# Miniprotein binders against a7ua95r516to809: the designs that were tried, part 23

Target 1, 294 residues: a7ua95r516to809
Amino acid sequence: ASLSLLSISDLVPDLQFIFFWMSNAIEILYFIQQKSPAYMQTIELMDDKAGSKESLLSATISANEEAMTILEEVIMYTFQQCVYYITKTLYVVLPGLLDCNPFGTEPSSEQCRRAAGVCVCAVCVMPEAVRRVVSVFQTTSDLLQQYQVHSEIQSQMFAYLFFFTNVSLFNQLIDKGPARGWFQRSRVLQIQASVKILLDWAKGAGHNHLAQKFFAKFCSTVTILASPPQQLSQMSWKALCAEHPSLKPVQLHRILTQYQLMAELGPLPIWQPSSEDEAYIYRTVDLLESFENH

## First folded at step 3 (miniprotein)

Design u5w4
Fold by ESMFold2-Fast, scan of step 3:
Structure u5w4 (fold): chain B 294 residues (1-294), chain A 85 residues (1-85)
Amino acid sequence: as target 1 above (294 residues)
Amino acid sequence: DTSEELRQRIDELLREAERLMEEARRLAREGNLREAFLLLVEAIALMAEALRLAAELGDPDLIKEAIELLIEVLRLIIELKRELS
């Protein structure tokens, strides 16, 4: 079906039908796989009416084989369509996460005292851009639950969505970050806070292990960029590689170079890769992540 | 009566699924592919329930009939998918 790409809420009616097809196809497939052998045996135990039994068995086997093949194709198609339209929506809303400010405006000290009889001055709120991303994940979770999609399929869906989000955010930050000022320390801290909102949502939804696995690269990048100069300058190249195994040498080198340029205290020591890593560091084709899974 | 009630319910579900399939074919011929897909989604739900009840009843003829209708529904969906791709 032709789906709207404006927002996740605009896609919900069309996605409901696709999830309904997928869920029912999976259930029918499991029914055929699990119960068909018992009915084959029942047919085999029937009285032989001059070949009627043999004809029925042959027809049933052929029908089951065709049904299973077609069901597998339908399941694959509907899963791919769901992923396609959900990731298309994510791609549109994700850049906003890199530009938003989750930190509220602090009131005066007098207003802080008045509010609680104690000093409560800082407010961290969910920006609209982060809310749009969370809304995509929440709507997906709601639809999977509403149509009782098997937990393994749900895990595969969120694994892919988290993988896609991680690659998209990482590539945008690395490729566009210098021009957009996203590597400035104040912006990095805002990005870190926004990412934490996504990770907290994933934990609340029961997907903490998937989120930790698939957001590792972007989280490492933000962690490095948010690190104090004193802490980061004390680490060798080998120590940084060991601390951030999700990053390729070329990616780590680019991040550290940007960190040095944006540091408030001036330039930090240049981290020199080993001679063995030099070719990887200067291969720009390895800088951005692929959306193809390994 | 319980077995007879199940048999009547299965027959009603299968008949309604066939009706939805014919209506979907008509809508597809008229170029209303989205509405055709909608009706096929409903037909799959009816087929899933019919197969569940036929399994409880243990009637191989009803199971065969439900599987054959399911194959027809799925083939029509694949045909409409190919047309919209």
Scores: ipSAE 0.016, ipTM 0.405, lowest interface PAE 6.4, mean pLDDT 74

Design u5w5
Fold by ESMFold2-Fast, scan of step 3:
Structure u5w5 (fold): chain B 294 residues (1-294), chain A 85 residues (1-85)
Amino acid sequence: as target 1 above (294 residues)
Amino acid sequence: DTSEELRQRIDELLREAERLMEEARRLAREGNLREAFLLLVEAIALMAEALRLAAELGDPDLFREALELFKEVIELVWELRRELS
């Protein structure tokens, strides 16, 4: 049975509600932290005529610790709910990024020609699929700003969203890429251009460091696949491992095997794993990335 | 089933939190701000558990209902803050 899918705009009212509560819980936590020393001092200054001062102080400390713990739990759960709704939307729109063409109306790259001694290529545009992904990130940024969520929490949210996007795109490319033709050179160049649009958005939003860190695996994969055969064939296995440390041996082996097939480099392996890595290139359990941060 | 048990538990938590809020309002009107604050702390504890269970149940409407009640608790805490400052 087929179900209709919700767009990010359909989720905005629910997200606004959750962000509102998260922001309020954070403010109350800070209020308690600010007022706690003053209340403790007030109790300390009381006369201990009935021996109740120690009991009152102990009760107040216990109550404050309990309140702070509970507020931290509420903040954690509302944060997780925001992440859940946002990543659920991302999961639906991300595969479109691997199929879109930012170089214009044709699905393959336009031919370059010489003009005044330089190569003139197709104009890059933002495809609808990329715009949908950017809209999710932009809406998240807008909501965090609207409810004045602290910058550290904003950074944690985008760190996770970039992590999720990286894992989702990497797994889709590795698992479905052969059947979808995504390893063809023209498609890889389109994917590279689309990813650049996302990275440029992240830079403009002040999240360049997070994007560089959390997109490393997918960026390494696309960089290898976009490499010219003349360049890539001159690199050793060890050189590739050193240049792309985010890739596991089984992942790098799979990428290079697919590259050989698409580039028509012949039936024999051109890149030989080091003796140390030979055992690890067959670890299929390590091929796809986990959404749990291992 | 376990889903019915979670729903019943959430309902009990929400009802108790509402009771504590009403008592906190009464104590605040009587000038007993410390006791009112302690009851709100207890209400926040119950609301945190209700939100956790609602999330576990996977019911967005129930989760929203719990968040809306949490709004009332936070609003009451801010009312007490204004009186104390």
Scores: ipSAE 0.015, ipTM 0.327, lowest interface PAE 7.3, mean pLDDT 76

Design v1
Fold by ESMFold2-Fast, scan of step 3:
Structure v1 (fold): chain B 294 residues (1-294), chain A 85 residues (1-85)
Amino acid sequence: as target 1 above (294 residues)
Amino acid sequence: DTSEELRQRIDELLREAERLMEEARRLAREGNLEKAFILLKLAIYLMTFALRIARELGDPDLIAEAERLLEEVRRLIEELERELS
């Protein structure tokens, strides 16, 4: 299997075609739902002496059920195709988010330094890697808006895209993080800043609730890793579990172990798991997340 | 006669489908291909529904008219798909 290096803009013509057909199928489905009662009532008013009334009613019900089934299949298929192409593009660009530095020496940094004398302002530099991820989300939003896709379908689309992004980032951080140095404090702070850009985009796009829900695991992970040693070492295992319910015991233990190692806190465990959790901590099958929905 | 009333309603659905086709042609000429396709799909649904009921009624004139309109809309969709390509 080859890796695709296509940008989201290279897929726009294909995505436009798929969104176009999905939108049309949804419109036809709504038309049928709205008009079906009127057609049924017309048939029901027919002379009950004629055998044709019962056969026509049956034929109309069958035709309506067949049309609904076909339209639902088309909507599902086109939705799955859009998700496939968009997530394929996300999968290629997401690792870059973990390696980028939003605190670069960009020209915008000079502009913010000059402005600081007048008003305190945050330096917001969007790295190219973060811009690529945001571009995928923005292009998706633009296409959904262009083809006037129902808000419920838009919410389902972004729910899955955020779910996919969360799982991808979490799995890459946990699996490859130690070897890539991603657990180093300076890298974690860069990752946290990059993730904030994504979350801010989601809030601006009206998807704040979905982002909070579906990014919970990755956000918890980054929050723990970004915590100062003085603060984190004072929290009990029970307190950490309560603050981060999205993390499984094995995941929390792995994160804390990496934190302890990177912060050079010595060989003694600071965070003592409960006896019940300890039995499950070493089950490696529970460490990484599945892309299959619950 | 309720059967004749239903035949009249089916004929009216075919007229509505024809109207949607004509509106789709207007939108296509204006460059609004997306809206044109929506109207053509609605026209196909109405024509297909009318054809199925016309077959149950055994009305050869309605069957022939629905089949003629379905062929016409198929050709129009192929023409517009070529434009969108």
Scores: ipSAE 0.005, ipTM 0.247, lowest interface PAE 10.5, mean pLDDT 75

Design v1w1
Fold by ESMFold2-Fast, scan of step 3:
Structure v1w1 (fold): chain B 294 residues (1-294), chain A 85 residues (1-85)
Amino acid sequence: as target 1 above (294 residues)
Amino acid sequence: DTSEELRQRIDELLREAERLMEEARRLAREGNLEKAFILLKLAIYLMTFALRIARELGDPDLIAEALRLLAEVIRLILELERELS
C-alpha cells in the first residue's frame, strides 16, 4: 500500500531483483532452447547398454520440457510483477502532467552549459511533473538494458506502460477535467506540450511506433481540444470520426461538448452524430476506458 | 581439472543448491521472503554454473540432473512469487 506513494528511485532495489529473476529465466530458457537438440542428439548417438539410453533420453526430455514450462511461467509472473509495481508508481505521478505548465519552467543555466540539446530547446524545458513520469520510463529502460532483457519483452513492457498511461490520462481528463479546468484552451495547450515531451522521449528510446499506437486516444482528445475554432468548425462529425478512429462516439461527443463550453469565440457549429452513431452518444458505460487488456 | 574432479564439483554445487532451497523454504515459512529470495538466487547461480560445467564435460546424466534441480528451484520461486501478489 505504501508502495503507491514511493518514487521510482525507492523501488529500484526491489525491481533489480525482479528483473534479475526475469533475465535469468530468459537466459536459461534460451540456453535450453539452443542446447537441447545437441544434448538429445549426443544421447541418441551413445551406445545402448541394457536399455539405459532410452531411460536417459526420456528423463532428459521430461526434465527439459518441465524446465522450459516453469521458466515461461516465471518470465510471465516476473513480467506481471514489474508491470504492477511500475504502473502503481506511474499512476501516482500521472495526474501532475495534467496540471503542469511546461511554458513557465525556467531553464537551468548549468544544464544549458553542459548539454547542447537543452540549449537548443531552452524555452521548452521539462517540468518536474513530466520529469517524474519520464524518470519512471527511463528507469524501466535502464533496468531492461542492465539485465539484457530480450527486445521483444522490452517492447511488450513499454506497450503495456504506454497503454496504461494513455488510459489513465484519458480517464482523468474526461472524468475530472471539467471540474479541474483542464478543458480550457490554455490548459489544453500546456497538456499537449507535456505529452509531446513524453512522445519525444519514447521516440528517442526507440519506441516511437508503440507510443503512436498506444497514445492514440489521448493524443486524439488533446488534438481536438487544442484545435482553433475556425479549423474545427470546418470539420463534420463524419470527418472527425475518420480522423480520430480511436475515439468511441460517446467519447467524441463528450470532447466536442466540452470544447463548445470552453470556446469564447461566438457560437460554434453543432456537431451532429451520424445516424449510425446516434444511438451510441449516450452510452455512458463506454465513456471511460478499461485497464483490462483487450 | 580432471573429468572426475569436475564431476565432484558439479555434485558439490548441486548439493549446496538443494541445501539453499531447503533453507529458503524455512525462511519463507518464518515470513522472511527477502532472505528466501536471496538464497534462491544463489541456488540458481550454483545450478547454472553446474550446468555449464556439465555441458563442457558433455555428460548427459549430469546435464539431466542439473536441469531437474533447476526446474524444482524455479517452481519454488514461482510459488513464493505468487505469495507476494
Scores: ipSAE 0.000, ipTM 0.225, lowest interface PAE 11.7, mean pLDDT 75

Design v1w4
Fold by ESMFold2-Fast, scan of step 3:
Parts: sequence; C-alpha cells; structure tokens
Structure v1w4 (fold): chain B 294 residues (1-294), chain A 85 residues (1-85)
Amino acid sequence: as target 1 above (294 residues)
Amino acid sequence: DTSEELRQRIDELLREAERLMEEARRLAREGNLEKAFILLKLAIYLMTFALRIARELGDPDLIKEAIELLIEVLRLIIELKRELS
C-alpha cells in the first residue's frame, strides 16, 4: 500500500496506543515529582527501630530515580513516535494545499484577488486537501485531549508540527513552485487563503502564538507574493527585510525575482540587495530550510 | 470496612497485572508480539487504576509496589518495541 493513500484515520489505532502509553508515563512522572517529597517526609518522621527507616528511604530514592529515568525515556520515545507518524502523514497531504482552490470551482482571478486583498466577502470552501491537513491537526488535538496529555507536551507537539508544516510548504514552494506555476498571482492568493484556514484552526485550538512563530517564514513568503504591485514597488530592500525578518537574504531575493517574472509587472525597479546582504544572496545552501531542529 | 476493601482491590489489580505480564513474556518468546502488546496494554491500565486508588489511600507501600510493577512493564514494552524497530 502506498503512503499517498494513508489518511490520519488509518493511523488512529497506532496513535491511540502510543498516546495512551505517553499519557500514563507523564501522569506517573508527575505523581512521583509532586508526591515523592510528602512520601519521603512520612518515612523520615517514622521511628528507626531496626534500621528499617534508613533502608526504606534508600529503597524509595532508588525506586523513584529508576522510575523517573524509565518514564522520561518512555515519554521521549512515545513523543518521537507520535511526531514520526503524524509528520509522515502531513508530508503526504501538504503538497495538495499548494494546488487547491478554497474559493470554489469557478472563482475568477478578480474574485480571488478581492477576497484576499480588500476584504470583500467571497464564499470560501474548504478544499479536500486543506480538510486533510486540518484533520491531522484536529485528530492530534483530540487524542491529546482524550488522554489528558499535559499542556506543555501538547504545546511541544504542535510547535514541531507547525515547524514541520512551515518547512515542508516553504521548501516545496521555493523548489518546485516555478515549474508548478505556484508563483502565479491567482495561485498565490489561493495558497494564502488555504494557509489562513490552517491559521484560523490553530487560533481556535489555542495555539495562535505557536502558529505565529512557526509559520512566519511561509506566511512572509505568501504575503510578499500576494502584495499588489503598487505596494511592493514602493518598498525598498531594507524595508522588506525589516518587515520579513524570518526570511534570509537569498530567500527574499528568490521570492522577489519570482514575483517580477510571474506578475508581469512591466518596467518596475529591480529590488537590489544592500551591500551588507549582497554576499548572502548567493548562499544556495541557505535557500531551503532544514528539518533538523533536535 | 471500605478502606480495607480498597486495599484488597489494589492487591487484586496488581496481581492480575503481574499475571498478564508473565503471559505477555511467554507470548513474546513464542513470537506473538501483537498479542503480547495487547496484554501489556491491559496490564498498564490495571496498574494505573491501582496506583490512583493507592494514591487516594495514601499508602506508601502500595504506591511503591504499583510503581515498581509499572517500571517492569514499561521496561518490557521498550525492549519489545526496540526488537520491532
């Protein structure tokens, strides 16, 4: 069976198993950390008649240290397994987000531009591709809630999922976008609307701060590409760098070059890197983002 | 006496969890890892329930016993998962 046929629902039984173990390990670790001092105090207040108090304290310390070590290993392992399976599913469904149309089957390029640029009310339909991505996030949230996983671990999981999504989408857009036509204005507006659906979901789920942090690069990219020619032509390289600090000079330069080519902007000023940034626009190793963050 | 009844219930849960672990080890030796994991899942469920009751009773010996048994189950799960990966 091909990985491209996997939906998040196909992984739910495996994920339920892993979340169950992770939740239990976290709960027990928390119990040991929070209740151990009271338990130790109880032992210390006991009479030492045959060395039993000293023996019991030593045994309790040893048991607690061993338990904490094993629980930390289980938590880390199960967290890594959840991330692995969830990101594997995301990797398969994310490219579809760059090809879908949330404005319905027959929005004119005018309707798309107005809906994204001037806050004109257009009926936005959730495409199947966007629904699949949202389903991955929602299923993850549901499982974390069902098994009462600590909010700190939940935040760490969504931080990584948003990081992964941002890197995947950015790399695909930059690397494959020119050949796929994704830099065309109408396509960029569709991508921006699709990303907004993901960001709105994150806000509703209580993860707005994580979404703002980890989607910054991709959001900056689509914001620039969706900008009206009149607005962008009035901004200097320095001003663009200041508004989009998440973008490296080589990334910003590539984005602006694609904007000029695809938008058919006529005789616009060429955005020139500052002398300070000029050396960095040729660092092709910095063009694509790395998935390595651990 | 409900307190004594709860202590008896904890002991019953922990003994059943131990039985499931032993059966899981036997199944793992026979190469039936899928069924072994199902029994370990049930064992953790029983131990977690026992630990919650022991915590509410505030009995240090029962809390320690439940934690020690859970350490053994978690260790076994990690070892079996490493074999699969």
Scores: ipSAE 0.000, ipTM 0.210, lowest interface PAE 10.8, mean pLDDT 74

Design v1x1
Fold by ESMFold2-Fast, scan of step 3:
Structure v1x1 (fold): chain B 294 residues (1-294), chain A 85 residues (1-85)
Amino acid sequence: as target 1 above (294 residues)
Amino acid sequence: DTSEELRQRIDELLREAERLMEEARRLAREGNLEKAFILLKLAIYLMTFALRIARELGDPKLIALAEILLELVRILIEKLERELS
C-alpha cells in the first residue's frame, strides 16, 4: 500500500486492482437491488404459512440490508482508495501548472516570424506539467471506462478530483504566490492558459458542468488577476462580490491587495469592503480552502 | 519492475477475500444464507483477480495459495447451495 511513484503510468496496476474491486461491489449491489423486490414478491405469493412467510420476509429484508451495507462500505472504501492514490499523484504534479508556459518560448517562435514576415505564432504547445495533470485525468477516465463503472460514480470521482485540484491550486497560489512571483501579470496569463487546457479536456470528456462548478474559485481568482487595471478599478466591491460569489471576503480582499501591488495602482486601497464584509476580511482562518469542504 | 507492488496487491486482495469468507461462514452458521452467498461471490471475484496477478508474476507459491483459497470458497458455496435447496 506504500507507493513512491513519480508518474500516473506507474500507478495504473494499483488503480486497476482498486477499480476491479469497486466495479464488482457495484455490480453485486445492483444485483441485490434488482432481485430483492422480485424475491420478496415470490415470498408474498406463498400460501398456508402466514407466520412462516412473515418470518422469511423479515429475514430476507434483514439479509438484504446487511449485504447492502457491507457492499456500500466496500464501494466507499475502494472509492476513497482510488481518490487517495490519484490525488496523491495530482498533488505532486499540480504545482508545475503554476510555473509552466503554454505559449511556448521565443526561440521556438523565431523561425515562424522570419518565414512569414507578419506571421503570428498563436500555437500553444502543451507544457509537460500540464500534460502530466491531463494524463492523470485521462488515465482515471480510461480505467472507469475499462471496468464499466456506473456513470454516477464516474461523475462523483471527477467532481472530487476537480474539487481537489481547485483547492490545491488556489491554496498554493494564495499561500506561495507572492514569494514565487505568480501574481505577476505575465505569470497569471500563463496560469490562465494552462487552466484552460484542463477545462477544455474536461469539456471533451463530458465533464464540463463539473469542471465549471468545482473550478469556480480558482477561475474567479485568475480572472480577477488577469483583468486590465482600467476595467478592474471601475468595479465596486459589491460588483466584484456579485461577479465572483465563490470567493470569501478575506480571499477577495487578499487577491485585490496583490493585484493592486503588482499593477502599481498606488499605496491607497481602491477597493473598499462593504461595512457588512469589513470584519470578514480579517478572518485569516478562512483564507485558505479546506480539503474537507465539499 | 513492479513485482514487489504486485505482491503487495495480491496480499491485500487475499487478506480481504479471507475476511469476507470468515464473515460468510459466520453468517451461514447464524442462518443468514443469502448474505453469506453474496459475500462468498465477492470473495471469489477478489481471489480470481489475485490469481490473475499471481499468474502474471509467475510466482508458483502465490498461484497455489490463490487456487487453494478459490477451491475452499467453491466448496463452501456448494454447501450453501445445498442448504438453500
Scores: ipSAE 0.000, ipTM 0.182, lowest interface PAE 13.8, mean pLDDT 74

Design v1x2
Fold by ESMFold2-Fast, scan of step 3:
Structure v1x2 (fold): chain B 294 residues (1-294), chain A 85 residues (1-85)
Amino acid sequence: as target 1 above (294 residues)
Amino acid sequence: DTSEELRQRIDELLREAERLMEEARRLAREGNLEKAFILLKLAIYLMTFALRIARELGDPDLIAKAELLLEIVRVLIELLERELS
């Protein structure tokens, strides 16, 4: 399902304003960090007869610490606002990624030949649903580059965006997948291909490490769902955990339980957790249930 | 500011994050899911900041501890987001 009415472009003016202030706060913080030592040095060189050097030094340190604390709070606040606006847009466009077909029909060879003078109809065009998601990431990257935001902050922002995307896709697949038919092998392969387009974009943008880290859970989930039931039944719990280290034991258990229901596997006969695994699952399930009862 | 002072700062941030997690659990049990969500979100940012300092320090053990605690908080906020949305 896609929503054509909501676009990242509608938020660009607001995002530009927030990025502008975030960038300014970072620059001011950097200025204080660079100039504070020089000012302290100047105070140290003062004649004690000109006043209490110790008192002036103490007051300057205190004032600089207070200013830096306020600037750090402003940076955190503006970072949060950017993340909020961007993830709100992502939330709307992400479901379309699970419901689109990247293997869709291409224009006829006649249309391609007429347009370009060469037949390129064999090349797959990015689905509109996937393009909307990529557009959000690309716009974010463009704004971070436009305001020359430090690379570490850029990495933190994409870490949060990829984390949110991974969680959102995972939750939607588990919650809505059975009713939507998304657990059918053909649909799982379509989802896998769509996600690969996002991963390829991330690699091209210089964020391959972050994408591999934060999409690992969803990618492992899709890989399990694409696996034949017979292969899963033959694997030990230890082997399954070893093959999918990005999934916590409780997450893997939940995925396998849902998959058994959809693939008609029956009870989970292949799963024999160790005492340590049982303790971990028990504690994690207990923690999760503490919030589910509210 | 020395490496030892950075380690103390990491400890302080980790303790504050743990305090926020405990307070969030209390609020969640009392049915105040919105406030619990805010505190868990704050805990994530404190942990992320602690991870930054740990990486700057280059201490593998502190980095691992900060990453583990951050993942626990992320699981909690993911669960709470499902309740709020």
Scores: ipSAE 0.000, ipTM 0.114, lowest interface PAE 19.3, mean pLDDT 69

Design v1x3
Fold by ESMFold2-Fast, scan of step 3:
Structure v1x3 (fold): chain B 294 residues (1-294), chain A 85 residues (1-85)
Amino acid sequence: as target 1 above (294 residues)
Amino acid sequence: DTSEELRQRIDELLREAERLMEEARRLAREGNLEKAFILLKLAIYLMTFALRIARELGDPLLIEFAELLLEAVEKLIERLERELS
């Protein structure tokens, strides 16, 4: 089954094994961290029979350091493997939120073409597209809970998944959106509804703070694009920058330019960048986001 | 199903290990350090045994890492045994 790896359900057995090993390594590491100090202290208090105590302490310290190193490497490796497989699956399903979902219940290509646009197809399959993304997050949450992975590791996992999702959606929208019609108002409103479902899921799962932090850029972008022309035209550049601090000047400028091109009510008033921001408007190297998390 | 069945059996071993650790703490508070360390060693052994049965998972990379982990835990158990004798 060549397409089975594109579904999160198809990866569950592999992910179960990886989470199983991660959980066990964490528990053993925690046990050693809690108990080794008391044991070492006891060795220090023992009667020194022919000088064996110094040799035993040295050997025990070396063995403990070796065990800790190996456990930390296992935890790191299993975490990285989970992130790799989950984000690989996520990357395949994310474009469905911005366009028609190739893995959902799909209307015929003929029907989409007759309907004069891909937005009709996206509306028809939208519940499936957002369901697939939510399914990835829910399956991850279920596996972390099933194997009783500590809350700090769970938080790190979802911090990265939300960061990855935000960067992927933002970059796809900015880079491919103009050519694919994703800046059309009807499409933007559908994207906004899908984002609300993702944020509601995160809140229900106890990750509201992480979602607010890591989705800020994409949420700001969608909010601007969904704004009515009458409302948006009354805002100054300075006011827009203050309302959307997650967006860089070049990103905000690009979004507003696309908004003007997609307006159905004619040309919008020009938003004039501040003197401080003028130098940064044309820094195209800053347009797309990096997958590096600082 | 297979991984879930194995996890359930491993969970039983891990719960027993936790119980032994709690008993060890109680004995240490009562001044019976020798018995406390014996129970601690037994808890580590049960955890090691649980990891060994996980080798049946059949993932080559995970088996390799499991073997490295088991080697490290075995060395720690051996050193604890030497201390007590």
Scores: ipSAE 0.000, ipTM 0.192, lowest interface PAE 12.0, mean pLDDT 69

Design v2
Fold by ESMFold2-Fast, scan of step 3:
Structure v2 (fold): chain B 294 residues (1-294), chain A 85 residues (1-85)
Amino acid sequence: as target 1 above (294 residues)
Amino acid sequence: DTSEELRQRIDELLREAERLMEEARRLAREGNLEEAFALLKIAILLMTLALVIARKLGDPDLIAEAERLLEEVRRLIEELERELS
């Protein structure tokens, strides 16, 4: 039952319920906003004796403000619940993306058939681990579309989901990467290909701008680790900081140290931090990203 | 019919909120107070939404039902908070 609760398919009935009520709350909010001006006009046209009109206007304003506040709370709560359940599922499936191979070495007869009836070797295939992540995003998109949730709210949800995914992948790679061999160039190239599948999905779904914004840190990390030695050695510390502004000095230093080890480069003269950054690196323990930091 | 659609929606909100209250009572009896509180918070939001719609429709029976359930869930939360202290 633990594994079943982590599948997006198992969450669909609960998510449908939450999205249904979020959509309804939004619709009712717009209904109240639309009708409020007309109702206020009818009150303003009433007989103004002994302050009766003033009292009624005051009461109507208070009632509308109360209704609006309650609906906003319902919308925010249902939004937070959707994010909670979706990110809980993502957290479990995301590490698999770092330990999968999107490049095929020995295609089966079925894979050859799916490649237009021709036997193709060493093709790029969407791994099951990547499919699990994509299915979470696709199911979310489908539910938002099914319940006709406003595009701005949909954008806010995917902004948070991309933020969460970026932080989770970055922290997993930096914290556990050395022990898992994830910093080896062959593995980094596999990770890069898998991430490209997610980014391509986001582009197809109309979220390219959000994906570029919120995946910047992880994409910078993978780009550095995948760089050829000839290209990377031509860049100074200052140039790398300028090209990868999403990375903190301590994070960039850790990444370059891992790159130097895997590339079997000599001692560190090429990517020495500035005196100011060096002092920061040696005094800080803030290597990993917080899920509360935007 | 917008009024009929909203009335149907209120009925669904109140029925689901009542279901969540019963599930919360079951979880509380099993000692799972954290999940019980989570369900009760959802129930309050659903009941409050139903009340707002019912007031806009001017339906006294639906208003009374929503207010009754809100009072019931508030009492249940107070009981659970008392058990924690």
Scores: ipSAE 0.006, ipTM 0.172, lowest interface PAE 11.0, mean pLDDT 74

Design v2w1
Fold by ESMFold2-Fast, scan of step 3:
Structure v2w1 (fold): chain B 294 residues (1-294), chain A 85 residues (1-85)
Amino acid sequence: as target 1 above (294 residues)
Amino acid sequence: DTSEELRQRIDELLREAERLMEEARRLAREGNLEEAFALLKIAILLMTLALVIARKLGDPDLIAEALRLLAEVIRLILELERELS
């Protein structure tokens, strides 16, 4: 109950503590890796007056190796703790993204403007649900920057957060979408616009490559569902599989089945696999994605 | 006795590391940055050894204390390194 009511703002003090320890452990590890060899070389160049040089060098090597091992464990532990708390918060806010309307009620004249004789319509606004998701990503970015966390660790964290977001949104859309009306064209267009806001944020934050990689499945799904019937009807099963390699055959088949139903094309065009692909689809049992990273 | 001896060694290592840190701050104030750096490097090694021993004892409070002190020493060294550049 407590966790389901928690916002990212409520976790900031605890996250600051964990990021502080993670950042410091990383700095200590890299310092030891860079400076310890120079110190050991200093020992090796010393004249061994009392025969103690070998003992000191051996002790330094042992301490250095054990310290590095412990620091690596601390870095891993604190990283896992950050991911756990951030994804727990993210999981609570993500479903709202599928129900929000970034276009508002009706396009008004104030949502359109003319610049140099060309009409420009700005119909997209950031809904509260999207803002909550962006706030989780922004707060994470701010904390990583505040504690000067190494860029490789920053990339790994956002890779996981984007992976988690993609799996969560895809599973919710596929599992609950039919009952919630999320496959209706108007709703799909709203979902696509909301996802674009997240992707635009990621691009602005320097994570465009990670976002493209880890959002591929959900982006393919909404792209298909938003496609005009005239365009989609012209494509073969083989062509759709080639354009959407991130989707498993069973997932693509489910998406197309829902598209046919919601588009009310009757009689519906048949997006059916070839005889070889049909056997493959019926052998594939996993419709929903796993949260476990391969 | 072994556990008591290990805790005694942690206390001795942390005390010596703190002494080196204070001596390094004195040397830095006097403009002897090179010697200050040398003492802080030794302090880090003593503190990492204390951390190894604290881990073997399984005492989370001692581990946290050692990590906190290590963070202070590292930040001080990085600050002096920036001053030298």
Scores: ipSAE 0.006, ipTM 0.248, lowest interface PAE 9.4, mean pLDDT 76

